# Miniprotein binders against Primase homolog protein, part 13

Target 1, 337 residues: Primase homolog protein, of Arabidopsis thaliana (Mouse-ear cress) (f4i6e6)
Amino acid sequence: MSENVPDHQSTNGFSSSDFFVPEEEAGKKVVLSKLVTLMRKLSEQGIDAQNCPPGVRSCLICPKCEVGDSGEKSLTLYIYPDGSSAKWTCRRKCGLKGVLQVDGKLVSKDPIGKVERKITVESIKLEPLCDEIQDFFAARAISGKTLERNRVMQKRIDDEIVIAFTYWQRGELVSCKYRSLTKKFVQERNTRKILYGLDDIEETSEIIIVEGEPDKLAMEEAGFFNCVSVPDGAPETVSSKEIPSESKDTAFKYIWNCNDYLKKASRIVIATDGDGPGQALAEELARRLGKERCWLVKWPKKSEDEHFKDANEVLMSKGPHLLKEAILNAEPYPLKS
Short names: E, the ipSAE of ESMFold2; O, the ipSAE of OpenDDE; V2, 0.75 times the mean of E and O plus 0.25 times the DockQ between their complexes.

## First folded at step 5 (miniprotein)

Design qZ1 (from qA3, 17 letters changed)
Fold by ESMFold2-Fast, scan of step 5:
Structure qZ1 (fold): chain B 337 residues (1-337), chain A 102 residues (1-102)
Amino acid sequence: as target 1 above (337 residues)
Amino acid sequence: SDELAKEIKELAEEVKKLLQEAEKLGDPELAELAEMLLEFIKELAQLAKEGSPEKLKEAIEILADWVSELLDRAQELGNEELAQKASDLAEKIRNLIEKAEQ
C-alpha cells in the first residue's frame, strides 16, 4: 500500500543571487582558474611556465636535454589564449613533447609527462547504434550480438553519423577510431595507440592480427575471439631499413605499447588484406614480432584471376565456415625470403 | 653535404605545401606542426653545413618523431591526402637518416 509521501521539493531559500558576480569579473575568474590549473599541470611535467604569456610561443631550456648542452633554449611552449591548453616541443635529441588540456584529463606524449588523455563514452559523446549503422553491418554479415560484445558505437561529427570503434584495455576505454560510411577515418587525439580488441588476447597463447576493425568483427562471426586489428593504415611498401628503436618506431607504436600481450603469444596468425599495402603490413608486423612464430593467411580465390581482399569479404561472399577454413590453413611465415 | 642539403630543401617545400593545406582546413594543430617542421628543417640545413654528423643524426631522428605527429593528426582528421603526404615525408626522412649514417 502506498503511503502519502511528503511532497516537499522546495529549496527553502536557495538563490542564485547569493553567488552572483558581475559578468565581466566572473569571466576573468574563470580564465584565471583555468590558467592556474594549467600552470600547475605544466610544473608537474617539469615545465616552469609562470613567465610565459598566453598566445605567444616561449623558448625555454629543455629539462630533458643531455648534460653538456650549451644552455640553448630548445623547448618551445605555446599556451593557448584562453588558458585552456598548452603544447611544448624540444627541437633537439631528447624528443620531449606534449600537450596539456584543462577541459580534459592530463595528456602527454612526453617521456617526462607519462600520461595519456583519459576518455569516457560520455566525454567523447558516443551513442548507441542507429538502424542505419546496424543495417550497414548486417549487409556485411556482422551480427548485432558481435557489435554489442565489441561495444561498437556511433558518434555525430559535423552532423554526419560515423561508426565508433571503441578501444579497450583491462575494461577501460583507451582510444576510439571513427569510420564514416564513405570510408574516412579519424581517431581520438592524444590517446594511447593500442590494438583493437586488446582485452580479447590477454589470456591467449595464439592470436590473429587483421588489418581493419570490421575484419576483427568478421573473425568473431567465424568463432575466433582471439583476434585484434591494427589501429592505423597499412604502409605502401616494406621498409628496406632495420627496425627502428621503440622511441623511433612511431608508425608501429601500437606494437610496442602492446608488447606485454604480444610477447606471450606462441603463435601469431597474420591475416591482413591481400593487396600490396596489406602484404607490406604483414611483412612489417612479422619482422617486428619474430617471423619464427608467425603464420600468414592466403585469402582464397574469388575467381580464376582474383583473390578475396580481406576477412570481411570472405565472410560476406562465402560465409563463416570458409573464413574459418582460411584461417586454419595459414602457412608458416617465409624465413628465407 | 650538397646532396643532403638538397634533400632538406625538398622537405621544406613539402612542409610549405602541407602548411597551405592546413590553412585551408582551418586546423590550428596542423598549421603549428607545419611551421615547427619548417623551422626545424632550416636548423638541419645549418647543421649539415657545420659538418657535425652526431648532432645531424640526432636532429633527423627528432624530425622523424615530428612527422609521426603529423601522420597521427592527419589520420585523426580522416584526411587521406594529408596522411599520404605525411607518409611520403616519413620515407624521405628515412632516406635522409641513411645518408647521414654514411
Scores: ipSAE 0.000, ipTM 0.140, lowest interface PAE 15.7, mean pLDDT 75

Design y1 (from s4a with A38E L42E K49L R56E)
Fold by ESMFold2-Fast, scan of step 5:
Order: sequence, then C-alpha cells, then structure tokens
Structure y1 (fold): chain B 337 residues (1-337), chain A 96 residues (1-96)
Amino acid sequence: as target 1 above (337 residues)
Amino acid sequence: SPELKQEIDELLEKVRKLWEEAYRLLQKAEELGDPELEKEAERLFQKILKLIDEVEELEQLAENGDTEKLKEAIEKLEQKVRELKSEAEELEKKLS
C-alpha cells in the first residue's frame, strides 16, 4: 500500500493581526505579509513564534533537545524588526542554531531535523489489540505472533479504533503512526523520524526496505526479520535536483537519522510498491544509499496485465514461499549513465 | 536584456554569499561573548537584510520591464554590496 502522511508537520497561514508589534525601529517597519510567511516557516521547524514580537529576543522550548517535555526555555529566538528573517540558538548541549528568510532560504551549520517529542505508551494512550484488529490482520495473513513481536497496538481517535504502528530505537519508543481501517494515516507530530523496525537491522549486514508497515510484517511471515519500512509516503516522481544536504532533506530525514544502521549494510534490497510512486521511492532511496549495494525486487504477475502491488498482496495471494522467492530473486539496481 | 539578466544573477550570488558571511560573523561574535562586537555584528546583519529587501525590488523592476530604473538599482546595490563586504572584513579582523 502506498502511504502518504495526511498530516505532515502542518503549518497554517496566520492573519497579519495575530502579531503584536508595539514599536518601530526608526524607518524599519514590519512587513506583515513577510512576517506571516516567516511565522509559517518557523512553525515548520517546530518553533511557535506567535507571541514573539519582532526586534525582541524570546525564550522558547527547544524543539531538538526535548527532555520528557521539559518546560525549560533554552531556545533564544530573534525575529528581525522588518519581519523578513529570524535567528535562533539553543543554550543547551544540542547546539541548535539557525537562520531563516521569508524566501525560504535556510542557513544553518548544524543540521536541523524534524523536532523530537518524547512519548510513552501511556502518554499517547495506546491499548492492546482487540479481536477486530487481530482479525483484520489475520485476513492479511499476518499472525498474532508477528503483531506481538513488532508491538503493534491500537488507539482510540475520535471514538474510532485505529491501528498503532510503534517505532522503536534501542528499546525506546520514539514515534508512532496510526492507520485507520479505511486507510487514513496520522503520524505522532514532532517525534523522531526513523525507519519502522529499526532495531531489527542494527546487527545485520543485509537489509530489506519496504514501503508500508504491513509489508514489514508480511516479510516476517516469510522469514525475513532484517526488514524495515519507511515512515512516510512515496513521492509522485523522482526529483531532478541533486540530493539535498541533511538539514534540507526533510522528506528523507529518516535516512539521515538512521545512517549509522544503513551505512553498515553490504546489501540493501528495495521492495517498495510496484506502482509509479513506489518506483519513484525506490529510485530516491537508491540514489541516497548508493546504487552499487542496492537490489530491486520485481513483484510477480497477478495476471497478464497486472502485477502484485506489494509484499502483503503476494503473501495473501501466493503465500510466504513465493514472497520469499521474490525477495531472493531481487536483481542489482540499474546503474544510470 | 540578456546582459542585464546576467548582471542581476551575479549580484544575487554576491548578496547570498554576503548574507552567509554575515551570519557566520554573527555566530562568531555571539560565541565570543563580547556585547559590543555582538551589537556590531547584529547591525551589519540588519543592513544586509535591508539589502535583501532591495534585491526583491530589483526582481520586481525586472518583471515590470523598467530598464532605466533597473540599471540604476543594479549600480546602487553593487555599491552597497562592496560597502557591506568591507564592513564584514573589518568585523572579521576584530573577531580574530
């Protein structure tokens, strides 16, 4: 299944009246349209500047050095009097520093990733799986043992039960992604972006990357435990631009955050969805990870005119043996001139 | 004209490099902890932010096809870039 995150780290446009600007600095006037754009861009970095007047230093909670949602205001933010730029510096060990302009130019020597909020099973109110959710997965040939091993849980959102895919790193819960039975997706906001199943690849020299969390679970039914899923959806097309620097590569931040795990792999099998976006995702992953160590899975034919979309469809239709064969028959990733 | 477009693109690159240099000096001054040097770095950075606003006006003049005003604006901004680059070099000497 193609997975698009419906709620990114969303920012909303602010009205020009949302900001208090009591004083002008000589001939320097706040340009409200620029300030609104700047506030939106700051919000994308996890900085809520609504109560931060231009020309004044403000102290905020640092989005990078979250310590159990500590109330310490270690981040100093300064919005310049004209409202066209802002700078920030964290006084704590994380060393977060940045400058942002309304034209979208972000300059920082320190990589700025997505914000990290600390969560627990209790704080986000996760529940053990009910029979209905277990039956849902059983219909997809995913066993209760696989669900338990991967700590799949559930959550009640707006009185609807949704599937909770829990993201763990070295035994700590770092993120969670929710999937409704009607295929709506919501990510816990401001949490560390990592690969689903990251702990399963820490000591492996070969890894498999799939597109959706259910595909990771399907791979385990086929006997592959060295498998991870990407946390976000697939792009529509491959970018023609050079790979961005770490601070600017926000769509693939999970690759950068998991680099210590990924750089050890001698072989990476890319088993994304067979549709256009899934193929684009495979290309974006291969160009970042190094095509020379990447292998691409081609899903078997379902009929003369149709191929299986993903690992879970193969598992449901053809069983774990054919799924295992599809992975073992992966071909070297094509080298482009 | 193609020549004016090239001059604008070269000017934009010079302004971008100057902005990055000023940010570097601002961080250096803040780490040094000298309040007078920090204020001097902030003043320089604010002057460069004003220069960025003037560059945005330059892009609008280019879209409106006002060639004579565009030439005048390019010359004015090139002079300001030279002046601010000189200020940045002097500030860097003070921060060494």
Scores: ipSAE 0.000, ipTM 0.119, lowest interface PAE 14.6, mean pLDDT 77

Design y2 (from qA4 with E13D L35E K42L R49E)
Fold by ESMFold2-Fast, scan of step 5:
Parts: C-alpha cells; structure tokens; sequence
Structure y2 (fold): chain B 337 residues (1-337), chain A 102 residues (1-102)
C-alpha cells in the first residue's frame, strides 16, 4: 500500500512547503528564548533550573531552608511549558514560595537572600595544622585532640599562615573564618552565617554561647561540648531600638539562621567577654533568645582590680577546673533593664 | 496517566493563586488554610506520579476537605472573591474525582 487518505482535499490541491513557514518551529524558538530569560531570572533568586524540564515538577535543594542531608530536595519547581512563568515552593518549615514571569515582576511570599557560595576544604585550599599553629594553641592550653575534633585547619594568605576555623552544619562545610596570629580576621565571602560549633548543640537542651572560636575550644578543654561561638564581632553598645525583623537584622543573621537549634534550648549560658562590647553582645543575645532562659557568666577576679576577660584567659591562667566552676556558677540573666 | 497529571498540575496552579490572594489580604487564618490546601495538592502530585491508586483516592478526598475549609473561612471573613475562587476549585476537584473513578 503506498497511500491511504480518508478525505480528499480541494481541487486546488496542496500549497508548497516553501509557501508555509512552520508555525511550530517559530513557536519553539520563542519558547526557547523565554526559557533562557526565565532560567537567568531564577538563578538570580538562587534557583538553578538548568536541568529542570518545562511542564514537569522538579525537586531541588531549597536555597533558604536548612537541610539535614546533602541530597534532601525540598524545593518543588514548576516551569510552564510555554516558558512564560515559573513557580516554586518549599515543602519544609521555611515556607519559601514564589512565582516569576518572563515579562513581569517577581512575586514571592518571602525574599530569597543572596546566593550562598558552596565551599569545600579543597576549594578554599585549607591545610593540616603545622607545628607553629599547634604550639600557638598549646601555649593557650588547647590540645591537639580538641583542634582535631573541631577540624581546625590553616590557610596561606599572602605568604602568612592563618588559623582556619571551619564552620560545619550537619556534616557539611558552610563557612570559614581566618584568624592571624596577630588577631586580624578575614571571613569567606558569600557563605552562610552560622554559629561556630553548630553541630555540637543539635542534641542538647543546654547551650553555652561564647564570643570567639578560641573560647569555644577552651570550653571543650573544661568538659563542655555543648558550646558555640558567635561568628562576628561584638557591638560597641546595646541598641535602643526594637529588635529588627529577620530580613533587617543583618548583624545577628547567625541567630536567625540557627533558630531551629536555639529554640530547642531550655537553658542558654552566655559566656561572652567581660569588657563593654562583650556585655553589649550578651544583652543583644538575651534580647533575641529570651531573657527568661538565659544565664550570664561573671568572670572571676585575676587581681584586686581586674577580672579575667574570657574563657581562654581563665583556662590559660587557672586551668580547666576554675573555668568549669565559672560556668557552673552562672547567674540568671537580669530581667530589669 | 499524563492527562490526569496535567489536571492535577492545573489544580496546583489554582491553589497557588489562592495562596497568593490570601497572603495579600494579610489574614493569618486564610494563609494557613491556603497553605494546607497547597500541601495536599503537592502530595496528590507525588502519589499520581508514583502510580498508587489507593493513596491517590485518599489524597483527593483530603484535598476536597481542605478546599471546603478554605471556602468556609473565606465566607466567615466576608471575602466573596476568595470564596468564589475556592468554590470554582471545588468544582474542578469533583471533575477530577469523576475521572479517577474511571
């Protein structure tokens, strides 16, 4: 059989294909152009849609929420088949939802923060600790065992060896802070702001918060593993303004980012530096965490006119037993202010 | 089937529109009901893709209940536009149930 057609066309017959531009092929080019624009706009929102086919539900790692496993894909993305729009929602508690149109403005329930850069030990060129850095910590009564447990490393910046405090969340490296031996600090760019030692408080009802990473290590020497350090410097004074909303509270973003860990705590011991900025930091933390569950550490006297500044100074001068006593003697945070 | 999945995705589009309208109104109870409805449709899409008929029937019934809860809340708050959209969505769910019964 060469041909079987059920109906005859008109007596004029078939117009040539050269007279007909295929409408389907022109339409495909328009859709592709829209998809390219849409994918660029999605990337600006932190959503990598490169491998997401239109007209099909795709599951991606949510750019906003915390994930337990590196493979957990809680964000559902749908790209319309015509390339006109895309919409997404996270199935977890972060509530991230949005819709974006090629020819329209972004419409979303919550803004997505700037895309956080993914790092690895290899990509940021971290090295095992040399003897010089180990001796630096030994002079501060911080053992090699504590350094190893906390994955403390080093990095070479402009021919200077700096200490690398690696920030981990659920076994994944999310940030890194560098400290020179002369107390200069540099932080990895565009990385997630979290508390140092965050994984150590996931399963605890009592949390200790210190001002610096060396203080967190000192607490571990005293037998306290449920300790975290703030990643940023202390404020000079307490703000007289109301606590900002999450999106505007940039200086304490690490508190908001770690809220799921912090809200589980029935008791929070604040062990910041004894100086003015350290006391201001303690008040800013208590304001955000709830004064009713906070305790404040008062550092012991080192002389008639002088108190120890922080946990590491107590450890270096008086040993782990006196440091442990200082923490156990924490007093309820004052409710009157 | 592909036709059923297409209709379920269209319901998702309409649920998401209701969620956005409830969000614009600033009412936390409407936003909560709309979000429950959105979660129900996501589960329905997953089950339809997995090919589980028993679970699909239960998910459709859950979706119908959540639409009714949103409709009742919209009527209680006097939002006629949102109530009409919820009513329209309920009709689409009835059509989906009829196709699923075949």
Amino acid sequence: as target 1 above (337 residues)
Amino acid sequence: SDELLKEIRELWDEVYKLLQEAEKLGDPELAEEAERLFEAILKLIQLAEEGSPEKLKQAIETLARKVSELLDKAQELGNEELAQKASDLAEKIRNLIEKAEQ
Scores: ipSAE 0.000, ipTM 0.112, lowest interface PAE 18.4, mean pLDDT 76

Design y3 (from p4a with K17L L24A K28E R82Q Y89F L92A)
Fold by ESMFold2-Fast, scan of step 5:
Structure y3 (fold): chain B 337 residues (1-337), chain A 96 residues (1-96)
Amino acid sequence: as target 1 above (337 residues)
Amino acid sequence: SPELKQEIDKLKEIVRLLEDFAKALKQEAEELGDPELEKEAERLEQKIEKLKDEVKELEQLAENGDTEKLKEAIEKLLQKVQELWSEAFELAKKLS
């Protein structure tokens, strides 16, 4: 026993119980806030903990380790249920380990940094499209030729066949996004966030940006190959905050990552969804890209009281010629308000 | 077995924690006044209620059940818990 021992009832970023949870309602909201902060900070370290419940030892693919290519889950992650901290250890020779405190500094011998995982068609087990998926797209007026040119594939996840939208940069597979037939989305972890169809805009001065990968495919049916899709969904509302710096602009990281392609464009046509979130996405894109070179597509009327939502809906209902007209009739993006 | 009973008890605690966070997310969505986020939180709560029923079924299976079948059921339930935690954190991101 030491007479000069500090109070050991609790320590910063350390918990004596794996199942410690505040009893009061205010404490529950605090724990939730801490867990969200912890998840964000883990993501910044290249650790995607989205599927990792607190209180359970989760096995993940190590972002630093060579074994990532074999799919071995060598990284063990544990998130404390009180949201105070998370710890990880790789059991392989890379020796990656760390402790992240929600209220403190990252404690790590080996900083991970921004590690982008290398993937191949084989390593993530992609398959050629079956007839079911081909028919799914045919019902949406998207041809097999368009699917083949864009290297659309499929994957089996939990005995379910999902659509695989493959993301390419200079002929290399960079990322992959999965879409179920029931419209659930999953992204490959720790991969570089870029625009879908990025290679299609490398040599063009005019670029079209759509909200979803199916819309990019619909644009090709209308004869537009200079089109890209955002990899993530639309925000609910436009942020009232100033545009974050590159390191903090995580929601629009794909804009920063593709800046060398985007800065070359003399004209950017924004053809996002016509709903509230789609309009908010258009504003967020225009404020980052420069409104002076942006044009906005207004989708045509579907009936007296509603408009078509997106490029694919126009294609399905009105055909490729009228979709082309909608894009050609884009108006300059409003410079004020 | 005592080991499997402990795993079930651990799953019950994780499901309880998930339920608590889903309720907190619903409250935040209601305070924000976003109808779509409120519906998303409501759908999450419904999925958790089904998960709670599956946990009760595991407790029944633990009574003289096939050990191998029980292990498979625990692994399947843990996977569902992971999926719902993923949905909860995705909703939490939209609310911040």
Scores: ipSAE 0.210, ipTM 0.698, lowest interface PAE 3.2, mean pLDDT 81

Design y4 (from g3b with E40L Y47F L50E F54A K76A Q79E S86D Y90E)
Fold by ESMFold2-Fast, scan of step 5:
Structure y4 (fold): chain B 337 residues (1-337), chain A 96 residues (1-96)
Amino acid sequence: as target 1 above (337 residues)
Amino acid sequence: SPELKQEIDELKEKVRKLEDEAKRLKQKAEELGDPELEKLAELLEQFIEELKDAVKELEQLAENGDTEKLKEAIEALEELVRLLKDWAEELEKKLS
């Protein structure tokens, strides 16, 4: 079982292009590698070309102009079959037009720049939850009511159904994170990094932060609606370096993006996983948010030598009342080593 | 590890199915006589050949015992399989 949480943001596919042998190696054909590189570069420009095979014209929703309720695919994209370049034109009023070469050279009359891709339930092909996925959550003591309130959906990737955790800000769909039943994770590309459940903390002075989306749902079963989950995985260790500037703090960009919500909190309860990475995540969060207002949850004992790992495990084993008790017993975050 | 071996075996099966699909699509494209779609079908066959070569590199990487590099390589190839499958589905739509 891998607990890897891959970073499938705007650079999704970078590791794939790194895997392929350079053209300089005699006899190797690398057209596919060039196409992967070109696709990644298009993604960085806000153009999602995953369903756009090379050598044919494809119609997409324009990343520069909002097509509205019509779902009109006004952007025409053509990827050259040799992987050398791609060109696009929007036929709507925005007039977006450009050419991108595999070497990274951009020729455009109306450059997009780095933009956050706008998504809808329809555009990313989300579906209502089937009984199989509802049963999966029921086994974890997560009710259909909680799933519905948090607008948990599903997506078909290949022949597999994956869970879709939808990320909302002020009633608008901002991002989506997919979880397979085998615990593999994929995030929607070129979307804004925010906390899961962000709208639930807009009007509250006390915030609970958990490590995974299922933990956020478990907290709601215990009666805590003022809870958010981090969108990314936990670091292996705490950095010994000073906190990076906003532009360089890529791993915790979601903290910076949600600062207007987080700075309002008088009390932040950190309820991350009890393992090493979860403890490192707690420290990284506390040092960014201000340890003075942070409280740390210590998960109860599972046995003589083990503690429960996270909120969902406590819920499944001990029920919502004891999970609530664990949160209420949070202790002030240590200000000294 | 048993888990990584299973993921590699699942990946191989996905590549095999994709290869069968690409051959079927190439035959349909040739019957239709559209040069653009015929070229795309040829490219898909070439890409699958490159993908098969990359899977052989996974097996060699597994023998070297670097678990983290192997996990990264498997994830990268799984993404590539999804991309090629999406392209095959788009070709199928254009051929029907």
Scores: ipSAE 0.310, ipTM 0.756, lowest interface PAE 2.5, mean pLDDT 81

Design z1 (from p3a with K10E R16E M17I E42K D53K E57K Q79E S86E K93E; at its last look DockQ between E and O 0.02; V2 from the best seeds 0.00; counts 0 for: pae O 8.0 > 1.5, placed apart)
Fold by OpenDDE base, look of step 5:
Structure z1 (fold): chain B 337 residues (1-337), chain A 96 residues (1-96)
Amino acid sequence: as target 1 above (337 residues)
Amino acid sequence: SPELKQEIDELKELVEILEDWAKELKQKAEELGDPELEKEAKRLEQKIEKLKKEVKKLEQLAENGDTEKLKEAIEKLLEKVYELFEEALELIEKLS
C-alpha cells in the first residue's frame, strides 16, 4: 500500500503588492506637471522663471524695461507653490504686470512684447552638418548645395544631434527651429517668429508658401528660390471666427511680422500639405494674405486613390520636374469658402 | 545707511505703482459698472494712503539714525506693499 504523499502545491500567493504610489507622490507629480507647464507659459511671456522657486518672490530683469541698459532686476515674480498660477509686477513705471493661470488664463495689461532676444550662430552653438544629417537630407532628395544656401545647420543637445533650421531676416539670425531625427520640433525660445527663407522673398513679386522647412528645400531643388515655410505647423481646423486683429492673432504672428515682405507679392502660391490640417492652414493663410492674390497647389496623384502629401514627397518620389509642374499648375484660390 | 535710503526710495516707487494700479482698477470698475470691484479698488486706495503715511514715518526714522528699527520697519512695509500688489493682481484678474 504505497502511501500517495499528497503533493502540497504551495500556492505561493503572489500578493500583488499594490504599488500604492503614495497619494503624496501622485500629488507631487501633479504639482510638478503644473509647475513645468507654468514655467513654459511664463517663458512664452518672456519671463524666464527657470531659477524661480515656487512660493518665493524672485527678482528678474523686467522684459519690458530691458530695452534699456540697466541690468536691474525690477520684475518681481511669484509662482504659487501648487503650480496653479504665477503673478508678476515690475517695480518700475513700465506698467508690466500680470497673472498667469496654468489652465491658460493670462491677465496682462500689456502683452509682454515678447522680448525678441538677439541670437547668433555662436550664441546658440550651431555646428556645420555632419554626414549623418547630410545623408538624411540626401535620402529626401535635398542636395548639400541647397542645405548650404539655406544655412541648414546642426546642434548638439545632450547626446543628440538635431537639425537646425536657421531663420534669417536681412542677413541677421532671428530664430532657429530644431528637428530631431525622430521628428520632434522645438523653436528657439523668445525669438521672433518669421517665415523660413524670408530673405529669399524680399524683392519677389511671386511667393510660394509651404508648410515644412523640408518642403521649402524641396522647392529649391525644383528651381524655386522664392519659397518660404511657416514656422508653426498647420491648425487642425479652420477657425469659424473672424480674423483677429494683429495684436490678437498670436498663432499667425509670423505673417504679421513678415507683412512688409508679403505685401510686395502680387501672386502667392499656397503649397501646404494635402491633408486636412494643411488645407486648414491654406485657408487661414489665404484669408490673411487676400484670397484674390492666392493660388492653391494640388499635389499630383501618387496612385489611383492617393495624392502626394507635400512638396518633399513629390520630389522624393517623382523628382524636381513633377514638383515644378505641380507648382506651375497651381489654380486660383477658391474665393467661396 | 545709503542702502537703507535706497530701500526707502524703492518702497516709494512701489507705492507710486500701487497708486497708479488702484486708479486704473477703479476707473475700469466704473467703466464696467461693477460697484463691488469699485469698492474693492477704493479699499485698496485707502490702504495705499496708509502706506504712504508709513513711508513718510520711515523717512523721519532715517533722519533719527535708528538703523535697526528702520531696517525692521522697511521689511514690514515691504511685506505690506507686496500684500497690496497681491490684492491688486487679484482685482485685475477679476476684471479680465
Scores: ipSAE 0.015, ipTM 0.271, lowest interface PAE 8.0, mean pLDDT 82
Fold by ESMFold2, look of step 5:
Order: C-alpha cells, then structure tokens, then sequence
Structure z1 (fold): chain B 337 residues (1-337), chain A 96 residues (1-96)
C-alpha cells in the first residue's frame, strides 16, 4: 500500500546486475552436485566414500573380502573430479570391480586427473625483472641481453621476490622454476617436466647439457646457444639398476619428454657440476642418451688441488674464453663407468 | 516438520562428508611438503569447523524456532556448504 513503489529501472534494489553468479561458479555447483550424487550411489553399492576425495586414488576395505579378519584395504576407488563417474577394483581374487556413472550413461572416456596444468605468464603472476634481480645476475657475469633472450622473470611470493626461470616449448610457457636469493627452490605444480632452453636445441646436431639454469645462461655469454639445463637436481649417486621404462623413470621424465629434440643430436656435451652429485647426473644422462654420442667436460683448475665447480663459476672468475676452451676440450664419455 | 528434519539430516551428512574430505586433503598437503598448500588445507578445515557450529545452532533453532526461519537458515547454510565444496575442489586441483 505505498504510492512510491520501487521498480527495477529507477530504484536501488535487487536486480540481475546486483546478484550476479559467475559462469565458472555456476559450473562448479553442477560438478559438486554430481559428486554428492556419486557419493550416495556408491554408498548404495556398499562403498563408503566419505574419506575419498575426487582425483585421488583411495584404498578401502573391500566389502566382499572383509570376511578375512585383518582388514586389508584391497579396494581401490577413484572418483573423477568432473563428477561424471567413479570406478573401483579389488586386487584380490574376489572379483569385485565396477564403474558407476552419475546419470547411468557414459559421461567421459578420458581421465581427468592426468591432465597437465596449463599456465601463462599472467596466470602465475610473473613480473618483469627488477633492478635487484638484474644486479644479482650482473654479479654472476650474466648480461641483461641474455636475461631478456631467455625470458627470465620474477614473482612475488609472500614478502619475497624470487627469480622465475621460464620453461618454453615451441613458444608456449610449459613450466616455471623459482629460486629465491636465499637459495630456496620451488616449481610450478603439475606441469610438464622439460629441459630449460629446449627451443634452443630444436634443430641442432650438437647439444650442451648443464646442470642449472645459471649455467645455461653462462654458456650463452661464452657464445654457446645450443645449451639446455635439467629441471631437477642431481642425484647423490648413480642407480645400480637398469634404466626403468618411461612410465617408471620419474626422476628423468624430462629426458623422455624431450626425446624428439634429443634424438636429433649426433654429439652431446655433458657439462654438469664437477662434484660427486654432478658426476652422478652425468652418468645417468649419458646411459639414457647413449654414451657413444656423449662427451664429458672437465672443469679447469682453480688451484693446484681444486677445480671449478660449474660453468657459471668459470665465467665469473676467468671470463668467457676459458669457459669456451673447457667446452671445446670435452673428451669422449667413458664407455665403462 | 518431518520434511524439515530430513533436510537438516541431509545438511549434516553433507557437512560430515566435507569434513572428511578436508581431513584427507590436509594429509595429502603434508605428504607433498608444500607449506602454502598446507596453509590452504588448514584454512579450509577451520572454515568447516565454523560451519559445524552453525549446524549445531540450526538444530537448536529446529527445537524452538519458527518453521519459516528454520527453512531460511537451512538454505543459507546449504549455500555455505556448496561454497566450501568449491574451495575443496580448487584445493584438489592444486594437489593433483
């Protein structure tokens, strides 16, 4: 009973523009509804999924095998994160297995949890280099030109600025490795493991492999652009086992991921660190790549009883000419180590 | 109202599922050793604890409250449950 009745055009009040639900949020509500439906249907099958997050393989006591007392968790359950389906398999001979579709139809044939994360410079909040980071590299004899060519960037994590070594394949950002000035390291999660500088060896017959990203940058100061570094650290020792299959060679997955680039090389110069772990890395690389096409760098003497540790140290102390000589003097990799 | 009691029971079941997921996700974050993911998992766990307290207040409201007020409170808590499930799904993606 009011003469001044509000309406949508002239009155501040509820409207579609005031209560806007983003498209992404609406899609997530649908997925959540599907996941809850799957939980209910799994319970109807005797599978208690309350402690079983989607996207993670969970081990449960098999409802058919539980008669056996000790309660082995022999049932493997996987709930797809899109809410489309769930599957389970008992590893005992009871034969219990199944697939449950949320709506009783085939919803997806592809695994959701195996998709590598896609990233961009913007999505992971990378920034151009500040003066402090440029000075850090200048103290290591690495020029701004080299930093720009390799698209070295930075990121703010909490109150710290970290160096961002960007990993590219065919012009696309694939992964990123961060280094603080206090030598803390972190990598972008769930991204493809590849060699640093991979596009620089696209069509080369000779490849140089160094251990760290600063060493790859140092090699460019010596005039070598056909150089990559490994994304992971060096192992402590060489494994005494045969080389694992691709699916099991997790520590060296980047070699398998980059095989199309590496198989083109007729000569591979291994220039890892001169310490024990660096020598172990060299052996692990050489036995995977084929020792017959590998050469090994021995770093020059620093003193009578000491050698330089890596490419960047040589560059910093003696300049690009001695670094270049060390690479040119690489010797054939020993065939029996 | 028997229908409202059923809705409250369903809400409680959803909150219990969410709590169990958060507990498992916290354990996974600890296994990965990522301090930021551990903080995210802890924040999610804390929000769920607050939600459990709101559900207890809802049960008290059901004992002495107006049916219309009870229905509104149930709907409000369901929206919060869905919001926290969305946060859990985002954490799952980061842990994958």
Amino acid sequence: as target 1 above (337 residues)
Amino acid sequence: SPELKQEIDELKELVEILEDWAKELKQKAEELGDPELEKEAKRLEQKIEKLKKEVKKLEQLAENGDTEKLKEAIEKLLEKVYELFEEALELIEKLS
Scores: ipSAE 0.030, ipTM 0.450, lowest interface PAE 7.0, mean pLDDT 79
ESMFold2 (binder alone), look of step 5: mean pLDDT 85; pTM 0.826

